# VHH binders against Phosphatidylinositol 4-kinase gamma 6 (PI4KG6), part 8

Target 1, 302 residues: Phosphatidylinositol 4-kinase gamma 6 (PI4KG6), of Arabidopsis thaliana (Mouse-ear cress) (q8w4r8r158to459)
Amino acid sequence: GVEPIPVNGGLGGAYYFRDEKGQSVAIVKPTDEEPFAPNNPKGFVGKALGQPGLKPSVRVGETGFREVAAYLLDYDHFANVPPTALVKITHSVFNVNDGMDGNKSREKKKLVSSKIASFQKFVPHDFDASDHGTSSFPVASVHRIGILDIRILNTDRHGGNLLVKKLDDGGVGRFGQVELIPIDHGLCLPETLEDPYFEWIHWPQASIPFSEEELDYIQSLDPVKDCEMLRRELPMIREACLRVLVLCTVFLKEAAVFGLCLAEIGEMMTREFRAGEEEPSELEMLCIEAKRLTTEQDVLSP
Short names: E, the ipSAE of ESMFold2; O, the ipSAE of OpenDDE; V2, 0.75 times the mean of E and O plus 0.25 times the DockQ between their complexes.

## First folded at step 1 (VHH)

Design E1 (framework vhh_7uia_1)
Fold by ESMFold2-Fast, scan of step 1:
Structure E1 (fold): chain B 302 residues (1-302), chain A 123 residues (1-123)
Amino acid sequence: as target 1 above (302 residues)
Amino acid sequence: QLQLVETGGGLVKPGGSLRLSCVVSGFTFSSYAMAWVRQAPGKELEWVSSISGSGGSTYYEDSVKGRFTISTDNAKNTLYLQMSSLKPEDTAVYYCARDLYYGSWSQYYFDYWGQGTQVTVSS
């Protein structure tokens, strides 16, 4: 029953939806209010849905399904991504601009627009990671988020997209502990390989070897089944995005078998994805080497 | 209507040559890596060769390097495998496959396969 509040920061349209007590319960981002989209409420317009956006590899109107994809790929809530869905939602708070000269959006009545939007559960938190030292971040939390970021080729993981919740209230055993909550996955699963941005790559937690639980999780990942699931749940997803997912997941699985830590994997990815196909990338050479080694094992092992 | 159709298999003598073709329909051929995979009688699937969507990069299994050449004709939506210096050990059903990742792992992350074409090398 309480009126939604527009988010003042950022480039796109976003709205806090609240409960009867005025507490935030969800963040809603209409697809046609993204940066450069026709109904952007902050004046950043000029493109049509489906045209290259802020990044050429992520099209205008397509960040919402990427946020949902990140949640769907977070099996067993491993990385702690808040529940996210695409919804059709109607509210007068949503922004509608006058149409372009070629098409009249000239219905000037009180408009209650029905829009497709990403809908993400609001998670209570104290601050973001850019406002706090990283030494208190649990190794497991950093690893779990990093595993997801690698799989989805996240191009925008920075401290402002990582929420921090203090857990020292309610128990001495939790003193100084925090919960990390990754958000803003709109720039994951690009249509082409490109350099990711992983702020955690420089954190000491990223240099600690994976635990047995983390290695078991990585080994259980099946990129073919991931693609089948995403095609079913998100029919609009582009095949180019799924190829990126497969590449990154297979690389993660092989790197983990080779005993590489999160920081080593992240460094290889930030240097490896190149424009041009004249020479095999280091990642492609790793794949070839893994294939060669497997063939030799088959000959030696009956 | 997504399908891969292989042709060009047959009986050939040791030392001979054969060209396999795979006609693709239902997707933009140049946007995907493509592979040839074979299965000899009573043996496991063996990856043979892969080519990038642009055709600029190629990978080969060690036993076929220098003897087989993978290529594409994007205008005809056709993948080729030119085989030379054929050996009895090359006898297998050859499958055309769409590769989700260029250079494929041992688990063969292929999402679509053709029906296969039989190659028999015998005198």
Scores: ipSAE 0.000, ipTM 0.222, lowest interface PAE 16.0, mean pLDDT 79

Design E10 (framework vhh_8pnl_2)
Fold by ESMFold2-Fast, scan of step 1:
Structure E10 (fold): chain B 302 residues (1-302), chain A 119 residues (1-119)
Amino acid sequence: as target 1 above (302 residues)
Amino acid sequence: QGQLVESGGGLVQPGGSLRLSCADAGFTFSDYYMAWYRQAPGKERELVARITSGGSTNYADFVKGRFTISRDNAKSTLYLQMNSLKPEDTAMYYCATLEYDSWGYMDVWGQGTRVTVSA
């Protein structure tokens, strides 16, 4: 038996689970160890499950199902999201804070915790994107990840959440090539439109037009089927999250038909800070205007 | 981002009344859908009432006929009139802006005001 190792960095509790040879096979993140959750092992506590979390539009205790949703939406392994599931798992490594209101007794039997956690396959890699130059990243890989990020309104796509794997193979065919693996989707599918963070937005790859394969993939997306699948697989998912998914998917599909590149689409979704205040994104302004037209100027209402 | 400030909470006996107020420092108050939420200790936050920019209202079943949500756009203030209060209404009450594009339910949250209904 090889003991799991706590992950260094980040705000939440995360653990590398290893095989009999000591190799990492999975990353496990208990839902009650999220930032601000009661059992956070890093001291970032103070909220109850279900309260607004690190983002007001993502509740404490709900990042785990968002990790799984990103994987489930990654049809045909297009964006390369590692397999992810919600599991009930028991281990003594998991953190339990005292939860003491003074003078409460506790028993040694509580040292072993059973928790609901996201369970993600560990993918071997050499760097993250913060450690590696972006010019070597394949255009298709950046596009595929960006397409997913747009669909799920990812608020946390930074270089530390992109793993880089070298495909060097003794000079036979892959020298200098890399594989990108997107991870850490806990801050996607917010309950309302939120300012996304897309680090790729300024990369040269994002300004290159979509390929025919990428356009065919975008055209094949069906947000109604996405919602049906997520309601079935993740019954705890909130309808507000599904509305954001539908809006972002429809916007992506229409923008792609108009010939917009990944960077242009991402820029329309990003808020601008002007004169000491955050201004709505172009996408948010379109939604505001559409709402005004339906509620104040609806001449076709039966 | 805006700042919302709730007030008007307090201790009241069953059957009593309270009026909560929420002041928005934001200059675009009249454009926002507004809502009151509540959270009792150890329970999830739940929607109490919603009001559109134009004044249309919607209520949770458990407060319908007892609570009235209203707004004064000239004063940038949201109200919740609570009548026939029950011990089950004991909670921290929060106001929130809902963007009128309303693909979600949460834009900006207030700090909350405590309501205790106890005999």
Scores: ipSAE 0.000, ipTM 0.093, lowest interface PAE 20.5, mean pLDDT 79

Design E11 (framework vhh_7uia_1)
Fold by ESMFold2-Fast, scan of step 1:
Structure E11 (fold): chain B 302 residues (1-302), chain A 120 residues (1-120)
Amino acid sequence: as target 1 above (302 residues)
Amino acid sequence: QLQLVETGGGLVKPGGSLRLSCVVSGFTFSDYYMAWVRQAPGKELEWVSSISGSGGSTYYEDSVKGRFTISTDNAKNTLYLQMSSLKPEDTAVYYCARGFYDSSYEMDVWGQGTQVTVSS
C-alpha cells in the first residue's frame, strides 16, 4: 500500500510518496543520494558532498536546493513549477550504503537517520514532451517556462522533464488545450556561466514575440530582490550561483527591451562549435567585454 | 519502443584506443542528456561521461579527463565515446544510458553493454 516507491531510472535516488489510496502525492530526492553522493542507490558513488558533481558548476549534494530555488523564483506560479521545499525527513525506504557491500538489506538497517531532501508536489500528467507533438503547446506556457529557464540558466531543459497534462475534461474554454509542467531544476543556477540546454529554442512558440503581460512580468523582475529572497530562504546558496542569476536576469531584461523573442535570447546564451572548437556564447562574450562579475570574489563566499 | 545498442568494445593493450558507439531508436536523443556508465566485474556502476542534448556541454569523471571524448551525431542518432590512453583500470562493461537527474519510473533506458578489456 502506502510505502514509498523508489523511482527506477535516472542517476540519483528518488521516491514517490503515496497517500492511503496508493496515489502519488510527492517526489522526494534525498541530498545524499544524488549522483556521486555517498548514499546513491544506483552505484554512482565516489565523491564527497560539496565536490564538483556530474556538472563541475553544480556540487554534489546541492541539486535539492536548486529545485527549491526554481520554485521560489517562479513568482505568481508564472512558469507552473510544482511546489517544492527542502525538508528533513526520516524513512526506512531511503538508501544507506554499507561501503563496499551495497547489498545489505533495508530490513537489516537499524539506524534510520534524518535526511535533507527536496520534497516536490506530484502533479498528475498524461505524457512528457518527448511523447507529445509540440504544436499543441500554448505559446504563453512555452514563454513562461523559457523566461524561468533563462533566469536560472537551466542546463537541462529536455522533453523528459517537461510534463504534459490534457485539459479536455469538459472544462469551459479549455477543450483541445494542454498544461505544461516544468520539473527537475536540479541543474540550474550553476556557479559559472555554462552552455544551457533549452529544448524549446527550436519550437515555433519561441519565435513568437512576447505578449504585453510577459514583458510586464520580465520588467518587474528585480535580481537584487531575487538574491535577498534566496539568501533568506536558502542560507546554503553560494554567492557564485546568485551572480549567475543576476547576469542572466539583467541580460533577459535588456534583450526584452530590445524586442528579442525567446528563441533569439536563448540563442545568444548558447555556445557554438567553430573549426572543431566550442566558442563562447554571445552572452559570455558580453560579460568578458563588460568586465566579469567583479574580482571581489575573494571577499565573497569562496 | 526505446532501444539503445552499443558496439565497439574489445580487447586492447594498455595505451591503446577504442571508439564505442551507441545507436538510439524510439526517441530523439537531442532532447535528452546522454551518458556512458561502466561496470567492472564484481563492482558498482561508475559514471564515465555525459553530453547535453545540444552536444554543447560535456562532462567527465576525473580519472578519464583528457583521455576520453564524448560526442554525438544527431543525424545518425548515435552517441560516441572515443577512448585513448587506455589503462587496465578501464576494463569494464560500458553502457549507454539516457541520463538525467529527473528520473521518472520508466526513464532509465540502458543498452546491452559492450565489454572493454585492457590487458597486455
Scores: ipSAE 0.000, ipTM 0.214, lowest interface PAE 15.7, mean pLDDT 80

Design E12 (framework vhh_8h5u_2)
Fold by ESMFold2-Fast, scan of step 1:
Structure E12 (fold): chain B 302 residues (1-302), chain A 123 residues (1-123)
Amino acid sequence: as target 1 above (302 residues)
Amino acid sequence: EVQVVESGGGLVQPGGSLRLSCAASGFTFSYSSYAMGWYRQAPGNQHERVAIITSGGSTNYPDSVKGRFTISRDNAKNTGYLQMNSLKSEDTAVYYCAKSPWYDEFGTYFDYWGQGTQVTVSS
């Protein structure tokens, strides 16, 4: 069929794959076309795979499995993450940059013929949250996305990573309502606690208490089973990323039991900037204290 | 460019031990971002997975080698290892090292394979 279209905007390589009618069906992001990666098509190169990327604790070449992890953790399609998988895909549209070595011909054939990529179902939408007023967003949708963002310590939840679809529900009940679709989870599950970016933290929806359904969902989460599932499905995932997932999930579960709203939980995870210096978040301070107590217990134990 | 080279194979008696090494070289190579696996193929048999280690250090083994083989990596040296203990005649095969940003139990997604190193277990 129909040739894939490179996605404009962003720093990484991404491609719309289309059906025979020219409709987008998938977004494909090759691992070696990430920001800083050698085959980045937008000129944003300069690092080797495995070096610190856009975030110090998210390495170049590792965003694709993080996008899949976000989908796998979205049990019952609760946060509405589009289906996402890692695939080996062959297409001439993929980018290969000139190298500085004498083996260009062989390397270009190998890289052009197939790449490992995240493959995500395209969800039709009208705009993104940066282009639309947030006051119309459903409380439940914001809460469900925020619950996922907290669990995975999302460092890049801005309005451009939230797609907005106008709902037309047969003329009864849903006119004027929108569906939110979270995307671009490549900067989640960092190897260490990072300062998250949760744009929803300042939205009025984040200050509304969790519903009974939302509290039941949070209480059903089992970070041990999350880790077992991710190790099975994504064997390349670092143990450090899983430790962050466990910590954030336990924190979410405890905070929800205390009756904290989404905004309050997010604020405790966010670092404060004081007198020209970044201060640890309240969550980070709790972890420092917990490590100190554990170390002292080990020293005192015979 | 990324290259993979195995070493450490040889002839050993049943019950003996061997340590295989997998060295990676290349201008822009970073070992720490890759899953690494060991595979083997004996004459007349299909290739089989022997061990997988993720970039974070998680390991997987089939029951045929579990408890006898240990996979490890040294990210600073861009080198992977397979420690093989209590070797049996059925372990005789050419052993291959494979590297990929992604894991696949059938080796489908491994981009960089070595030439292999022969392991022979006989008296």
Scores: ipSAE 0.000, ipTM 0.112, lowest interface PAE 18.2, mean pLDDT 78

Design E13 (framework vhh_7uia_1)
Fold by ESMFold2-Fast, scan of step 1:
Structure E13 (fold): chain B 302 residues (1-302), chain A 123 residues (1-123)
Amino acid sequence: as target 1 above (302 residues)
Amino acid sequence: QLQLVETGGGLVKPGGSLRLSCVVSGFTFSSYAMAWVRQAPGKELEWVSSISGSGGSTYYEDSVKGRFTISTDNAKNTLYLQMSSLKPEDTAVYYCAKGLYDYVWGSYEFDYWGQGTQVTVSS
């Protein structure tokens, strides 16, 4: 077949895999080529797998299963996350950083590397949201993506990881309509509550109330079943990540029942800066209070 | 019915090595994360290591990193803990557990464990 192409840009190792016609069909990201990982092909090395990564609560080598978790949690393709799986792939294109003196370990590069990697379906698109006016984005699309981002506590939702596809059909079709495709979920489900980044929080769409369909979807979410599914599909997932998922899902469900819009929910999850210091978010303050009230009931804590 | 049976413990001198085994039955081994947890006499339970059901990810408590290796043999439904450079402070009963101790949150997240196997590191 056709040789994979390294993705230009970004901090981690990523590769376009192509079909017989040379068209991109998948993006593959080896776990040991993440930013700061030993085999990072762009020079961003310096840490071992399992050490704190780009975010303190997302460890080096663990962004791949987070990409998959986001897809698995996207029931009914609601938020439009491209199909993603964690796979073992063997290919000579993968990077191996070898040889302290550059030449002694040259023979090792002749070996084909077998790596665990995230494997995500490539979705054709025209640009990303940072290059396009946001007023044209469908309210439902923004809401569906925001609902997922809240559930998984996404710390890196910016316009550059929202792909935009024009839905024009040769002048007969859907002029001015676009499809939004969320990608790059490697910095979701942190091991502790973190300050999220939700670029959509400032968009007009986020201030529109949820539809009945969106409220029904939120109400149908069962964080216990989410955890059971993720433990089955991704047994490497840390229990701390599942606790964040449960907390954020319960918070979303209660806030939606209370009538809060996407922007209001996102704001309560975001940390404030007061007198030059970062303060806990409203969600974090609720957790601190809940822990205080239940401290004497935890017989298994060390 | 779930069963976890630990073996491989014993008396070993400091600097020695032991391999612990845990044979599991009653569930699809590769579908669940597995852990080793230990308890020294008069001390609290301490998480030692975890492995994903796929075998793709392993995690270690800092005091055992570089000395212990967790692994699985899915064909035999067996979890292993290869222990090297053993120290007197490694003396404990070692339990195989279905699930994870999450040291970040400081809580034990396992719903079943076996009777344990005694490891004694002494001259």
Scores: ipSAE 0.000, ipTM 0.105, lowest interface PAE 17.9, mean pLDDT 80

Design E2 (framework vhh_gocatamig_d2; at its last look DockQ between E and O 0.01; V2 from the best seeds 0.00; counts 0 for: pae E 11.4 > 2, placed apart)
Fold by ESMFold2, look of step 2:
Structure E2 (fold): chain B 302 residues (1-302), chain A 122 residues (1-122)
Amino acid sequence: as target 1 above (302 residues)
Amino acid sequence: EVQLVESGGGLVQPGGSLTLSCAASGFTVSSNYLAWYRQAPGKKRELVAGIYSGGSTVYMDSVKGRFTISRDNAKNSVYLQMNSLRAEDTAVYYCAAGYSWDSLYEQGFDYWGQGTLVTVSS
């Protein structure tokens, strides 16, 4: 088709792949063009793939695997994550920095190598949630996205990565139905229990109790099977990420049985600021105490 | 309404120092992402430094070790300390703000100040 267009904004390398009419059909993000990665096209280099990134709990070059994991965990498209895959792809538009190839003056034609990249279907949309009153969003849509965000401990869920598509179903004025599409999951599944970012905590829909359909979905989740699937489909994913997934999924299932709503669950996962110092979340405190008790049990037993 | 107002620009001799400040209103510095950009005449605007909600910082290679980004939550402000200034640092410097790392990865910053001029010459 038509020549891919580099995205000019932001700190990393990203590309719109387009059809013959110039319309975007996919967004592609090479893992070696992330912030700090060797082939970052915007000067933010200085680390090797696999080193701790700007968020230490998400390593350089590893946001693409997380994009795919979010899609694979979204059973039955419950949260509506766009189709995403990790692909090996070669194109001359991709950036290669001189120090990475060992050649300084040669044209990239002979040195163009395959890159690992996330490849996500482009979803046409009208705007994102950052410039829209959120109270009109469907309760079920907010709940479904929130359930996913909790499971994957999303550290970056905000209105800018919730796409809004207006549905032409006969609505009048601003009360027509909308579809929410969650994107940009590269900062989920941190390697340690961490402070999440869930903008929806403050939205009215998050205070509404889960529906029976949502409770049935949560009850059906199986974090052991999730890990088996992710190990099979994404064998490069780190066990630390999988442990976070298990902890958060178990917590979600227990909290839902206890009758907590989305907002209450999110609050328990979020750190508090007090007396000029950030305090661990209630979930973090439970994990700290559980580790302390098992250590004391071992000492007392032998 | 979000407003970002830069100040502290001016004329500085090579090797000198300058502190830029960016006062924010309608936007909380402590819980969000801020950055400094610069644009020299005839050149494209480029990211200089960023500071994230958790306090982590990023710098472009040409300024690393010379410039320091910081924030003051009580004054709702972000700063750029510029040391060992060179003629190449002459530019209009802009403060920028956004809500999310992943949005900053792909989309760039949502809010911009009007800029403050820094001139490095004898």
Scores: ipSAE 0.011, ipTM 0.393, lowest interface PAE 8.6, mean pLDDT 81
Fold by OpenDDE, look of step 2:
Structure E2 (fold): chain B 302 residues (1-302), chain A 122 residues (1-122)
Amino acid sequence: as target 1 above (302 residues)
Amino acid sequence: EVQLVESGGGLVQPGGSLTLSCAASGFTVSSNYLAWYRQAPGKKRELVAGIYSGGSTVYMDSVKGRFTISRDNAKNSVYLQMNSLRAEDTAVYYCAAGYSWDSLYEQGFDYWGQGTLVTVSS
């Protein structure tokens, strides 16, 4: 087969797998090469698998199944998440750092290593959302991605994680339709409420009210079914992550019914910094209040 | 220091039942990944059963319906209930623990017990 190519960007190990023509067809991210993982090829090591990683609420080695979760939760490709799966791949291209194999410095024989990895379909694109103005992005595309990001509490939705593909509408004059492709969902579904990062909050599109279609989609969401599906498909997923999913989904549903736009919902979920101190988000405050009320009720109930 | 100590192994007749226990110290079973492996004489070590941090379980095909892996968080222990034992189940059984979900693969486990012998014979 065609030799995979290491991805130079990012903090974790990633590889482009290519077809016979040399075209990239998939991105593979081994779980043990994640940021701070023992076999990280880029020098970002120092933690063991299962320890808190780049985010305290996302453990090292657990970004892979979160990538898959994002895809599984994207029913009917509503947000256009590329197909993603967990796979076991055996290849010599993968990185193994010295000391992980108890065997000393013998000759760097390209050890064929079998690794668990996320496997995502490579989507040809022209640029990412950080490179160009966002004003031309379709409102529906932004909303669909935002809806997913809210549900999964994506803590890493920046412009670099949103691919943009120009759609050659053959007609000369119309501002070329773009397709948005959300990627890098490794820091979603944290174990606890975390400060999300939603770059789209600042986009004008996010302030446009949801369409009827989008509202219907939100209304159709069933976090209980989502959890059941994820438990089945990803048995390694933590219950804490699923609780966050349920909470965020319910919040989204209620907020949408209340008439809030995507930006407003995102803002309510985002922590504020006042006088150099981090304050709980409105969502967190709501949770605290809810807990207080339930505790009071339990005390009052004989 | 993390220690895994297996117990409960012994001689049992075919069709009999046995419960293996693994007591963990220095490692929290409720938040991590645990598994039972076995190695028969002249054979490779193989995964028998695993339990994810979330409580989901995995079994090898030959033990499905007969074996049950469980954990007791209060006792910080993992168990393997073995029913309808067969001669082919004879092996040294090992408790394994790991911090990562990929620990269900032998190479991914961080800690191993010393093993307990299970002999199924008439």
Scores: ipSAE 0.294, ipTM 0.706, lowest interface PAE 1.4, mean pLDDT 91
Fold by ESMFold2-Fast, scan of step 1:
Structure E2 (fold): chain B 302 residues (1-302), chain A 122 residues (1-122)
Amino acid sequence: as target 1 above (302 residues)
Amino acid sequence: EVQLVESGGGLVQPGGSLTLSCAASGFTVSSNYLAWYRQAPGKKRELVAGIYSGGSTVYMDSVKGRFTISRDNAKNSVYLQMNSLRAEDTAVYYCAAGYSWDSLYEQGFDYWGQGTLVTVSS
């Protein structure tokens, strides 16, 4: 068999799984090899599983569940998230940062590690969005990715995690067309509202109104059913993450009814920095006001 | 081609300050995860401070309140302002970049600068 190879890029442990011809077919990321996790193979250790990670509201060991959640929420393959599953997989390629006894075990008999990992279909591509002019990106593709990013409160959507594939099709009308593939959703669904990062917010495509098909998709979203599905498929997902999903989905649905474009919605979710201080986003201010009104109602009629 | 060029290292007395600079070419700092790592003799390389594409920052506990990471998108550079320096801060400091902390595929590789020596000694 063809052995998997470690990916040298990124801060976490990741592995290319290959077919019998040596072609990459999947990327596997063990949850205990995330940045700061105990078995990180790149030396970025120092935290325990469950402690706050690179973002305050995304815990070490929980990015794999978030990768899968983004795929599961991508109904009808609308945003084009590659198929992703959470699996228990056993392989000697996986990293274990043991003491001297573990090192001896590796030497005397090959250490075989069983781990929970995200397993994502490998997607061939030509470049990423940071290496390609954005003006050529299809409006619908940008909108569909942005709709997902809003729903899941993606804190790390930049050009480097948007893959671009040139369409080489024999059909008329495919000239100059590209396919956008969003990846790297490990920093979505934070446990509380965070400042998202939506690079597309400044792209001209984001200022174009939603199509009827996009509005129909948004209106068809049911955050209660989303939560039921995620609890069933990912029983380890935290309830705090589901509350963020509900809030963002409801906000998206209402903003779309109000006639806002993708950029306007994204801007309401983004914090502003004024007078040396970071101010809450418009969405955060709405939540603060809702809590205040609920507290006053409880006082008036206990 | 991605290149990181570090500057600002040197000898400083305890309690002093230094500013490290990292100039980037071949990629945009505003769309990348930028970080400062350090490695002291006989120790593993450790994350000192990081700045995310969205501007969020992270610091190791021993430097919180003393060190500040920042970026200048117009100059395509990242900085580490180091105040109240201690002998324990003596290390080679490395600038590192990636498209995100978990970027995969060929385009998301981590890049490292050459390192700059910081010595805190009388």
Scores: ipSAE 0.019, ipTM 0.427, lowest interface PAE 7.5, mean pLDDT 81
ESMFold2 (binder alone), look of step 2: mean pLDDT 79; pTM 0.807
ESMFold2, look of step 4: ipSAE 0.000; ipTM 0.335
ESMFold2 (binder alone), look of step 4: mean pLDDT 80; pTM 0.815
OpenDDE, look of step 4: ipSAE 0.023; ipTM 0.440

